# VH-VL binders against AP-4 complex accessory subunit RUSC1 (RUSC1): the designs that were tried, part 21

Target 1, 145 residues: AP-4 complex accessory subunit RUSC1 (RUSC1), of Homo sapiens (Human) (q9bvn2r522to666)
Amino acid sequence: DVGHLVLTTLCPALHALVADGLKPFRKDLITGQRRSSPWSVVEASVKPGSSTRSLGTLYSQVSRLAPLSSSRSRFHAFILGLLNTKQLELWFSSLQEDAGLLSLLYLPTGFFSLARGGCPSLSTELLLLLQPLSVLTFHLDLLFE
Key: E = the ipSAE of ESMFold2; O = the ipSAE of OpenDDE; V2 = 0.75 times the mean of E and O plus 0.25 times the DockQ between their complexes.

## First folded at step 11 (VH-VL; framework fv_ixekizumab)

Design w02 (from v05 with light chain Y32S I97T; at its last look DockQ between E and O 0.65; V2 from the best seeds 0.00; counts 0 for: pae E 4.0 > 2)
Fold by ESMFold2, look of step 11:
Structure w02 (fold): chain C 145 residues (1-145), chain A 120 residues (1-120), chain B 112 residues (1-112)
Amino acid sequence: as target 1 above (145 residues)
Amino acid sequence: QVQLVQSGAEVKKPGSSVKVSCKASGYTFTDYWIHWVRQAPGQGLEWMGVINPRGGSTDYNQRFKGRVTITADESTSTAYMELSSLRSEDTAVYYCARDEYDSGWYFDLWGQGTLVTVSS
Amino acid sequence: DIVMTQTPLSLSVTPGQPASISCRSSQSLLYSEGYTYLHWYLQKPGQSPQLLIYEVSNRFSGVPDRFSGSGSGTDFTLKISRVEAEDVGVYYCMQSTYFPLTFGQGTKLEIK
């Protein structure tokens, strides 16, 4: 099944990509120094000053799903939701455009930092790899796993 | 069998350095942060620092920052801690421990410990 | 740095009797979303530390239900409802709300 392939191949691959070069702690004057996780990248990426409204709506939906008991499961559900709403490329684009956020979250040698600066072909190649998904219509259950 | 296995005991002279290894097996190495904690003889626990095995990002306890370097090798599932400019008060058991990226700020698995003795 | 203070530093307990260990932090460990990152470890003689309780009151997998944790803000307690011989060792609290991570000084539990 298509949901199974997405959950066992795409979601883990994107999770690993988001974790690449991620700093263990980030400064947050309101909440103190927070430990980072791939889910915390999603949270930071959808702040009012950092994203489109539709990405924030999906984040809110996923964060309220009671059966999702871990941040790993929330990350996967967010990816599934991005596929359902055809926003996967948009999310990665918006994340890569936020230089301030990337410098806060990632080492300069992390994938997204390199993609924005010293090796911009990484960004274009990622988006090209994701492009075929934009023509497909998905109706994935966010609680699938 | 899920475990962290550390390198053997070391005896070092003041002013030298030591590098302790921590090899993960039975789980996905790059799904966990790796921390280092030390315990001087008869004393409590002291956190030294942490590494993200994906890409090598680190944070250090400032008491050690000038002297400690933590690294990781994804291909061998091994983390390393190097402590330089050794002093007698660095005599301790050094532990590695893991902390899951997404679901905890606590150490659910510890290595067996590596005794480092610093004496002239 | 957050100072974690444990009391007592040692205690001696008759098997089958309860034990209680206190941990106090130099400032509140409450996170803005209701989480409190206070954890308990046991180091048995000659062994590495092992996780008992995470986030104040959650027992780690395989930990007997005679162990319980409670507390909030700056004051936390580990209780053992019925001490067994295998519970001997040094108990540590640890906070992970603030960088750097810090431990209490330890509480040695002995059987009398």
Scores: ipSAE 0.270, ipTM 0.756, lowest interface PAE 4.0, mean pLDDT 85
Fold by OpenDDE, look of step 11:
Structure w02 (fold): chain C 145 residues (1-145), chain A 120 residues (1-120), chain B 112 residues (1-112)
Amino acid sequence: as target 1 above (145 residues)
Amino acid sequence: QVQLVQSGAEVKKPGSSVKVSCKASGYTFTDYWIHWVRQAPGQGLEWMGVINPRGGSTDYNQRFKGRVTITADESTSTAYMELSSLRSEDTAVYYCARDEYDSGWYFDLWGQGTLVTVSS
Amino acid sequence: DIVMTQTPLSLSVTPGQPASISCRSSQSLLYSEGYTYLHWYLQKPGQSPQLLIYEVSNRFSGVPDRFSGSGSGTDFTLKISRVEAEDVGVYYCMQSTYFPLTFGQGTKLEIK
């Protein structure tokens, strides 16, 4: 079914994309240097002032799901949530537009850094690939595995 | 078989450099980060640094003061650790270990270790 | 750096008896995501370290159920309900919440 396809193909692909060029550690103003993960990118991207209210709501919802026992599962659940709310392209677009966040979390040679800087075609291509998914209606269980 | 296989033992002079390799097999190399940990004879474990094979981003223990360089070759599924300006206190067994970075940053797989002896 | 302090540094246990190792961190290991990245390793004589417990209380695959981990914040414990001869080695706690990653001093377990 569609859910299985999303979890076995799309989610891993997006996970790998978000992990590309990701720095192992990031500087946090409050807690100091913290570990990085694709989920940490989600956390950083939906902070007040950096994203839409709806993305923040989805993040909060996923964060409170007790059965999600790993950052990987949370990341996947977030992707599923983005599909359900037709915000997948929006989130990736917002991530690519946040220069400060990208500089903090990624190498300059990472996909998102290149997409924003030296190779803007990468950004355009990614968004075009994700755009069709925004017109589809998904009803995916965030706890689907 | 899932494993990390490291290069053989090294004997080095003070002031020289050593480069240890860690070849991964049995799994997707880019799905895990590679850490380097060393252990002096009769001593505990010391974290040296980490690399994300996807893009090659690294972080190091600042205690090594820039003497450590970690690299990765995706085409050969091999990570490398180079330690420069060797001194006698660098004599140790050096381990590579993999980490599923989106889990808990624990090392579920270790290489067999590489003994590096620094002596005049 | 986060200082990891293990106690005791060595212990001798009669086979079949329980063992307990404490690990204390210099500050809370609770991560913003709600997880605590405290792990336990065993290094048997002449071998590489091997994972026993991850994230405080989860046994790694293949680890006997006589091993258990507990704790929160800054205080953590590894317990062995019934020590066996194959449990001989040095146990290490490790935190991966903060940079740089740091290990405890190690606890050497011997059989009486």
Scores: ipSAE 0.629, ipTM 0.896, lowest interface PAE 0.9, mean pLDDT 93
ESMFold2 (binder alone), look of step 11: mean pLDDT 93; pTM 0.957

Design w03 (from v05 with light chain S96G I97T; at its last fold request DockQ between E and O 0.77; V2 from the best seeds 0.66)
Fold by OpenDDE, fold request of step 14:
Structure w03 (fold): chain C 145 residues (1-145), chain A 120 residues (1-120), chain B 112 residues (1-112)
Amino acid sequence: as target 1 above (145 residues)
Amino acid sequence: QVQLVQSGAEVKKPGSSVKVSCKASGYTFTDYWIHWVRQAPGQGLEWMGVINPRGGSTDYNQRFKGRVTITADESTSTAYMELSSLRSEDTAVYYCARDEYDSGWYFDLWGQGTLVTVSS
Amino acid sequence: DIVMTQTPLSLSVTPGQPASISCRSSQSLLYYEGYTYLHWYLQKPGQSPQLLIYEVSNRFSGVPDRFSGSGSGTDFTLKISRVEAEDVGVYYCMQGTYFPLTFGQGTKLEIK
């Protein structure tokens, strides 16, 4: 089962990548300092004016799925959605280019911070690894666990 | 067995520093955050700080005024808490705890605690 | 900081009778993603704290069904339907929504 393979290999790997150097808390102008998660990175990345409209739509769709019981489940569902819509590379590319978001959510020694700064080859390598997935056609159930 | 094992009891002089260790086993160390919580004799629980072992990012309770330093060694699956400029009020049992940060953000696993006594 | 207020601070209960502990937060603990990070811990005499209830009403693995949690916003309750001798200890509520994390004062439960 392709869905099972994605959930047991690709999703955990991408989750770990997004969690690398992630600050436990982030500052918010309205709500104050709140806890962080890979799902909170997704939310911050799709704010109006900062991301592709289609990514915002996918975020909205996943955020409204009541059966998803955890932030981890929501993150995984988002990854599945990116695969279905062939936008996995696009999202990671947009994330790496958002200097403001990275400085807010990550340490300078985090993967994405290093990829943008001292080690740009990390960014290139990641995108090259994700690119082949954009030519594949996925029909994954976002609620699949 | 899934567990957190802490270093032994410490006796320290005022003004010195103490470093307590917390070794994780039975699970993937980098999949959970590690918190430190202390408890003075006969008192309640006080949160000190947290570390994301994947990358080493930290946050601290500002009430400690920069005296707390939390670190993690992925190669040994061990977290550390160092408290400097010790005073008598720092006498307490210090706990490390595992945080399910991507589910309910609760402490589902605790170390056995480390007694730190500060006295002249 | 978020202030967590527990009531009562101590209670003595006859075995087989029910018990109830209240926990109030100074601000709503509802996270903007729709979750409420209010948890309950029990510290038995001479032991480390242990998780009882997470996210208001979910029993942790191995916790008897005589324990239950409820509440929303700023008001939360832990209930024990039939208190047993092994339930003796200090109960703490904790909020995990805001920085810094904060605990209630603790509620000491004793057997009559």
Scores: ipSAE 0.668, ipTM 0.905, lowest interface PAE 0.8, mean pLDDT 93
Fold by ESMFold2, fold request of step 14:
Structure w03 (fold): chain C 145 residues (1-145), chain A 120 residues (1-120), chain B 112 residues (1-112)
Amino acid sequence: as target 1 above (145 residues)
Amino acid sequence: QVQLVQSGAEVKKPGSSVKVSCKASGYTFTDYWIHWVRQAPGQGLEWMGVINPRGGSTDYNQRFKGRVTITADESTSTAYMELSSLRSEDTAVYYCARDEYDSGWYFDLWGQGTLVTVSS
Amino acid sequence: DIVMTQTPLSLSVTPGQPASISCRSSQSLLYYEGYTYLHWYLQKPGQSPQLLIYEVSNRFSGVPDRFSGSGSGTDFTLKISRVEAEDVGVYYCMQGTYFPLTFGQGTKLEIK
């Protein structure tokens, strides 16, 4: 079914995309350098001062789901929640526009760094591919694994 | 079978370099960070560095003063660690290990180890 | 660098008796959201290390129930409720969050 296709195809693809060019460690003023992961990109993307409260609310919901045992499961649940709330395109657009965060997290040759600067067609292509999903209505179980 | 297979033991002279390979099989190479860890004879484990096979981003333990270089070749599912300007204190077993993106940041699979002996 | 200090460095245990290994970090290992990426590995004689416990207290697949982990902040403990001959080797704690990744010195467990 639709939940199965999203979990087995879309979620792994987006997880891999977020991992592209990701630095193993990122600078942090307080701790020096700490580990990166695709889920930590989600965490950083919804920081206070971001443009939308709804993304932060979804993040909080996902991070509190007791049955989720791993950050990969949390990443997948976040994607499912973005589909349910029609915010998938919004999240990727917001991430691509945050130059400070991208420079902290990614090599200049990483997908999102290139999409913001040297190869903006990558951003356009991603958002065009994601746009049809924003039109569809989803009622996915965030605990679906 | 899911495994990391490393190249064989090497004997090197001080001042030379060594390049150890780590071939992944049975899993998707680009879904895991690859770390390198060494162990001098009778001593503990020392983390050397890590690579993201997706795009080649690396971070190195500064204790090696720029002598370590880690690379990955996606087409062969192989990571490499090169240590230059070898010293007798670099005599050790060198391990590669994998770390899944978005797991608990632990090493769930290790290579068998490669003994590098630096002898005058 | 976060220094990981293990105590004891060597341990001789009669089979069937409990064992306990301490690991102390020079700084708190508390990560965002309360997670602590403190892990334990066993290196059996002549072998590469293998994962035992991840994130303080979770047993990795195939690890017997006699192994358990606990602790928080800077102080962590690995316990073996009843030591068996196959448990011989060197035990290492590792912090997996902060650059550079660091291990404890190791605790060698032997059968008396």
Scores: ipSAE 0.571, ipTM 0.860, lowest interface PAE 1.7, mean pLDDT 87
ESMFold2, look of step 11: ipSAE 0.297; ipTM 0.772
ESMFold2 (binder alone), look of step 11: mean pLDDT 92; pTM 0.951
OpenDDE, look of step 11: ipSAE 0.256; ipTM 0.791
ESMFold2, fold request of step 14: ipSAE 0.017, 0.059; ipTM 0.644, 0.687
ESMFold2 (binder alone), fold request of step 14: mean pLDDT 93, 93, 93; pTM 0.955, 0.955, 0.955
OpenDDE, fold request of step 14: ipSAE 0.550, 0.562; ipTM 0.878, 0.883

Design w04 (from v05 with heavy chain S103E; at its last look DockQ between E and O 0.86; V2 from the best seeds 0.00; counts 0 for: pae E 5.3 > 2)
Fold by OpenDDE, look of step 11:
Structure w04 (fold): chain C 145 residues (1-145), chain A 120 residues (1-120), chain B 112 residues (1-112)
Amino acid sequence: as target 1 above (145 residues)
Amino acid sequence: QVQLVQSGAEVKKPGSSVKVSCKASGYTFTDYWIHWVRQAPGQGLEWMGVINPRGGSTDYNQRFKGRVTITADESTSTAYMELSSLRSEDTAVYYCARDEYDEGWYFDLWGQGTLVTVSS
Amino acid sequence: DIVMTQTPLSLSVTPGQPASISCRSSQSLLYYEGYTYLHWYLQKPGQSPQLLIYEVSNRFSGVPDRFSGSGSGTDFTLKISRVEAEDVGVYYCMQSIYFPLTFGQGTKLEIK
């Protein structure tokens, strides 16, 4: 089952990747400083002016799903949504290109920081791995468990 | 068994430093953040800092004014808390705690605590 | 820093009677995400703190159903429907969304 494979292998792997070098706290325009999570990276990445309309819509949709009771489940649902809309590579590419966001959320030694700066091959390899998924058609339930 | 096991009690002189260890077992070390919380005798709980074992990112309570250093060794699943320039007010039981940061941001697992006594 | 204020600071309860502890935050703990990261811990005498309630009203694994949590925004309550001898200790509320993390002063529960 494709959905099961995505949730048990791809989603945890991407979650770990997004968590690598993630700062426990970040600056927030409203609250000053807030703690971080992979889901918070998603939130920050789809702010007005930094993301596409479709990504914002997906974020809004996932954030309003009542059955999703944890930030982890919301992150996973977002990944599923990206697959459904063939935007997984786009989101990761967009994240890696946002220097301001990366400096805010990650250590310089984090995967995304290194991928943008000292080790561009990391970025290339990641995008190449995700690219094939953009040509596949997924119909995944965002509430799939 | 899922647990956090801390190093033994310490007796230190003022001005010295102490390093407490917290060894995790029974779970994937990098899937949880490790916090340090201390408790002076007869007092409440005070948050000191946190580390993300994935990459070693840290944040500290600014009240300690840079005296706290938290590190983690993934190979041994052990977190460390070093407190420098010790003073008598630093006498306390120091706890490490596991943070379930994706499912509620709460401490679901605590170490047994390490008593650090600072006296001349 | 977010100030967490507990009331009362001490309670003496007859076994079988109910108990209630209040926790107030200096700032709302509710965000647009819809989650509230207010938690309750119990520290029994001579032991490490242990999680009782997470996210306002969820009992942690192994916690008896006589414990319940409620509240929203800045006002939260921990209730024990029927206090037992094993409930003796110090109860702490904690917020984990603002930096730095902060605890209430603690509420000491004793048996009469």
Scores: ipSAE 0.661, ipTM 0.902, lowest interface PAE 0.9, mean pLDDT 93
Fold by ESMFold2, look of step 11:
Structure w04 (fold): chain C 145 residues (1-145), chain A 120 residues (1-120), chain B 112 residues (1-112)
Amino acid sequence: as target 1 above (145 residues)
Amino acid sequence: QVQLVQSGAEVKKPGSSVKVSCKASGYTFTDYWIHWVRQAPGQGLEWMGVINPRGGSTDYNQRFKGRVTITADESTSTAYMELSSLRSEDTAVYYCARDEYDEGWYFDLWGQGTLVTVSS
Amino acid sequence: DIVMTQTPLSLSVTPGQPASISCRSSQSLLYYEGYTYLHWYLQKPGQSPQLLIYEVSNRFSGVPDRFSGSGSGTDFTLKISRVEAEDVGVYYCMQSIYFPLTFGQGTKLEIK
């Protein structure tokens, strides 16, 4: 089953990728410095002025799903939603192009920092691997675990 | 078995440094952050800092910044805490503890503690 | 820094009787999406701390049913419905959402 494959292989792989080189804490304009996680990267990536409206809509949808009880489940649901709306490549592309955000969230040796600067082929290779998923049609349940 | 095993007790002179190790076993080292917490004799717990073993990113309690360095070696599944310019007030038990940066916002596993005694 | 204040700092309890420990934070621990990152640890004599309760009210694996947590915002409580000899030690609350992470001063529980 395609849903099981996505949840058991793709989602964990993308979660680990987003976690690579992530700083433990980040500044929060409201509360000062707070803890980081792959889910908090999603939150930061969709704030007003940092991404498209459609990504923010999906974030809001996932954030309101009460049965999702962990940050990992929310991150996975966001990936499933990106697949359903054909925005997976868009999200990663927008994240990789936001140099200001990346410098706040990641060490210079993290995957996204390297993809932005010292090894730009990493960005190209990631997007090429993700692009075929953009043409497939998915109807995945966001509460899938 | 899932555990964090720390290096043995140390006796140090003022002005020197100490490096405590914390070896993880029974789980995937890079899935969890490692924190360091100390406890002076008869006192409560004090958080010192944290490392993300994926790439070595750290953050420190500012009262220790400049004297504390936390590192990790993925190949040996071991985290280290080095405290420099030791003073008698640094006499304490030093603990490592893990949290899962995504699922856990709590310390579900602690090392056994390492007593560091600073005296002249 | 978020100051975590525990009361009482010391508690003597007759075996079989209930115990209650309060923890107050200097600022609300309610965070995004309604979650509260307040946790309780027990440090038994001669041991390292161990997790009892996470996120206010969830018992960690293997923790007996007689332990419960409650509270919201800035005020939190750990309760032991029937104290047993194995419950002696120092209880700490901790917040884990704001830099730096901070603990309460500890509450020493003794059998009377």
Scores: ipSAE 0.162, ipTM 0.733, lowest interface PAE 5.3, mean pLDDT 85
ESMFold2 (binder alone), look of step 11: mean pLDDT 92; pTM 0.950

Design w05 (from v05 with heavy chain G55S; at its last look DockQ between E and O 0.07; V2 from the best seeds 0.00; counts 0 for: pae E 9.6 > 2, placed apart)
Fold by OpenDDE, look of step 11:
Structure w05 (fold): chain C 145 residues (1-145), chain A 120 residues (1-120), chain B 112 residues (1-112)
Amino acid sequence: as target 1 above (145 residues)
Amino acid sequence: QVQLVQSGAEVKKPGSSVKVSCKASGYTFTDYWIHWVRQAPGQGLEWMGVINPRSGSTDYNQRFKGRVTITADESTSTAYMELSSLRSEDTAVYYCARDEYDSGWYFDLWGQGTLVTVSS
Amino acid sequence: DIVMTQTPLSLSVTPGQPASISCRSSQSLLYYEGYTYLHWYLQKPGQSPQLLIYEVSNRFSGVPDRFSGSGSGTDFTLKISRVEAEDVGVYYCMQSIYFPLTFGQGTKLEIK
């Protein structure tokens, strides 16, 4: 089952990747400093002016799903949504290109920081791995467990 | 058995440093953040800092003004908290606690505590 | 820093009677709708703190159903429907959304 594979292998892997080098806390414009998580990366990435309408809509949809009980589950749901809309590679590409966001959220030794800096091959490799998923058609339930 | 086991009690002179260890067992060390919390005698709980053992990311309570250093050794599943420039006010029981990073954001497991006494 | 204010600071209760502890935060602890990271701990005499309630109203594993948590925004309550001798200790609320993590002053529960 494709959904099961995505949830048990791809989602955890991407969660770990997005978490790599993530600062425990990040600066927040309104509240000061907040805890960081892969979901907080999603939140920061879809801010007005830096994301597409579809990504914003997906974020809004996921953030309002009451059955999702944790930031981890929200992140997974977001990944499922990206697959459904064939935007997984696009989101990761946009994340890697946002120098300001990376500086804010990640240590210099994090995957994304290194990918943008001293090891651009890391970025290329990631995008190449995700690219095939953009040509596949997924119909995944965001609440799939 | 899932547990956090801390190093033994310490007696230190003012101006010296202390390093407390917290060894994790019974679970995957890198799946949880390790926090340090202290409690002065008869007082409440004070958060000191946190480390992500997987990434090495750390953050500290600024009230300690850079005196706290938290590290982790994945190979031994052990986290460390070093407090420098000790003063009498640092006399406290120091606890390590785990946080399931991106799910609960709460401390579901605590070490037994380490008493650090700072006296002349 | 987020200030967590508990009331009362001490409580003496007859066994079998209910108890209620309030925790107020200086700022809303609501992250997203339905997600609030306010937790309760109990520190029994001579022991380490232990988790009682997480995310306002969820009992941790092994916690008796006589414990319940409620609240929203900035006001939270821990209730014990029937206090027992083993409930003696200091109760702490904690927020885990904002840096630095902060605890309430603690509420000492004693048996009459």
Scores: ipSAE 0.018, ipTM 0.673, lowest interface PAE 6.2, mean pLDDT 90
Fold by ESMFold2, look of step 11:
Structure w05 (fold): chain C 145 residues (1-145), chain A 120 residues (1-120), chain B 112 residues (1-112)
Amino acid sequence: as target 1 above (145 residues)
Amino acid sequence: QVQLVQSGAEVKKPGSSVKVSCKASGYTFTDYWIHWVRQAPGQGLEWMGVINPRSGSTDYNQRFKGRVTITADESTSTAYMELSSLRSEDTAVYYCARDEYDSGWYFDLWGQGTLVTVSS
Amino acid sequence: DIVMTQTPLSLSVTPGQPASISCRSSQSLLYYEGYTYLHWYLQKPGQSPQLLIYEVSNRFSGVPDRFSGSGSGTDFTLKISRVEAEDVGVYYCMQSIYFPLTFGQGTKLEIK
C-alpha cells in the first residue's frame, strides 16, 4: 500500500537526507535551547520573514497534532502533508534557495550546503527524483504511524 | 588571556540606576552569549538575562519586570547590564558569564563580579 | 519557573573522605533525544563560580577526576570521591532547558 510505502521508505530516506550535516544545536531565546533535528529545519523553513509562507498552514496543522509525540513523527507527518498538497518539490526547492537559513542550520559539509555551493548537481538530482511525486494525488492520514 | 573583566564596585542611592560593564578579551566576542547573574550577600545565584551579541537579541528574567536592560557593543567587545529603580534588596554582586554560541547553555567563564551597594 | 532543590544545604567532611550532593528539579530536565541540561558549579570563598560538570556527567576542562556527576530526569548527584582542602566552597546545580535559568540554593562544603 502507498501510505505504508511512503512511511517505511520515503519518509525515513528524506529524514536522513535533511539530517545530513545538521548542526547539533540551535539556540532559541523565546523557548530556551532547542536541539536541532529535521523537524527543527521544518520549523525554521516556514517561519515569517525567512521562508515561504505558503507552507505555514501545514506546519501549523502538524504542530497542533497532540498524538504526535516525537520530532520524527512530526517530520513524517509534514512529509505526508506535503504529498497531499503537492508541495514536496516546492519545499525542498525553497529550502535549497535559502542560503541564510542553510548557513544557520548546516555545517558546510552537509548535503544542502554542498548542493547550494560546490556540488549544484545534487540539487538538480534531488528535485528530479522528487518531481514525479508532484503529479500524483495523495490522501494520506497525517497520524499514520 | 581569555577573560571577562567587569567594572568596579559602586555605591548607589535608592531610586537611581547602575550600569555594569563586562569587557571580553582573548576570544571572539560574537561566538558567545553573555548572561548576567547576581548574588545577594549570603544568598544564592539568580539569573537576570542574556544577550546574543551577534543580533542584539535579549531575554530577561520576568522577576525584574523591565528594570534590567542588557546591551552589547561589538566594536569594544563589551556587554552592559543596567538596573534601574534601585532598592536596598538589589545590593548584590553582579556577574557576567559567557555561553558558547552552539553549546548547551552553561557558563564556562565568569567575570570577577561587581559589588553594587544600595544604601540610603 | 523550574525550581531546583539541593540537599544537604551544608556538609562538613573529613579530608580524604567522599562527599555527595543531591539536586532535584521540579520537572524533567531531559530534552529531545536524551540531552539533559543540568550543570554544576563551584564557588570558592571570595571567588566567582566556576564550571565543574556540564550536561549531568561531563567534567569541564581541568576539573579533577575525583568529581563526577550522575542522574536523570529530575534527580541528580554530584560526587567527590575524596575531598581536598581546595574543594571548600558552595556548590550549585543549574538547569538550562528553559528560561529563566535557575540554580539550586547551594550546598556549602567545609572541611572538619
Scores: ipSAE 0.007, ipTM 0.546, lowest interface PAE 9.6, mean pLDDT 84
ESMFold2 (binder alone), look of step 11: mean pLDDT 93; pTM 0.954

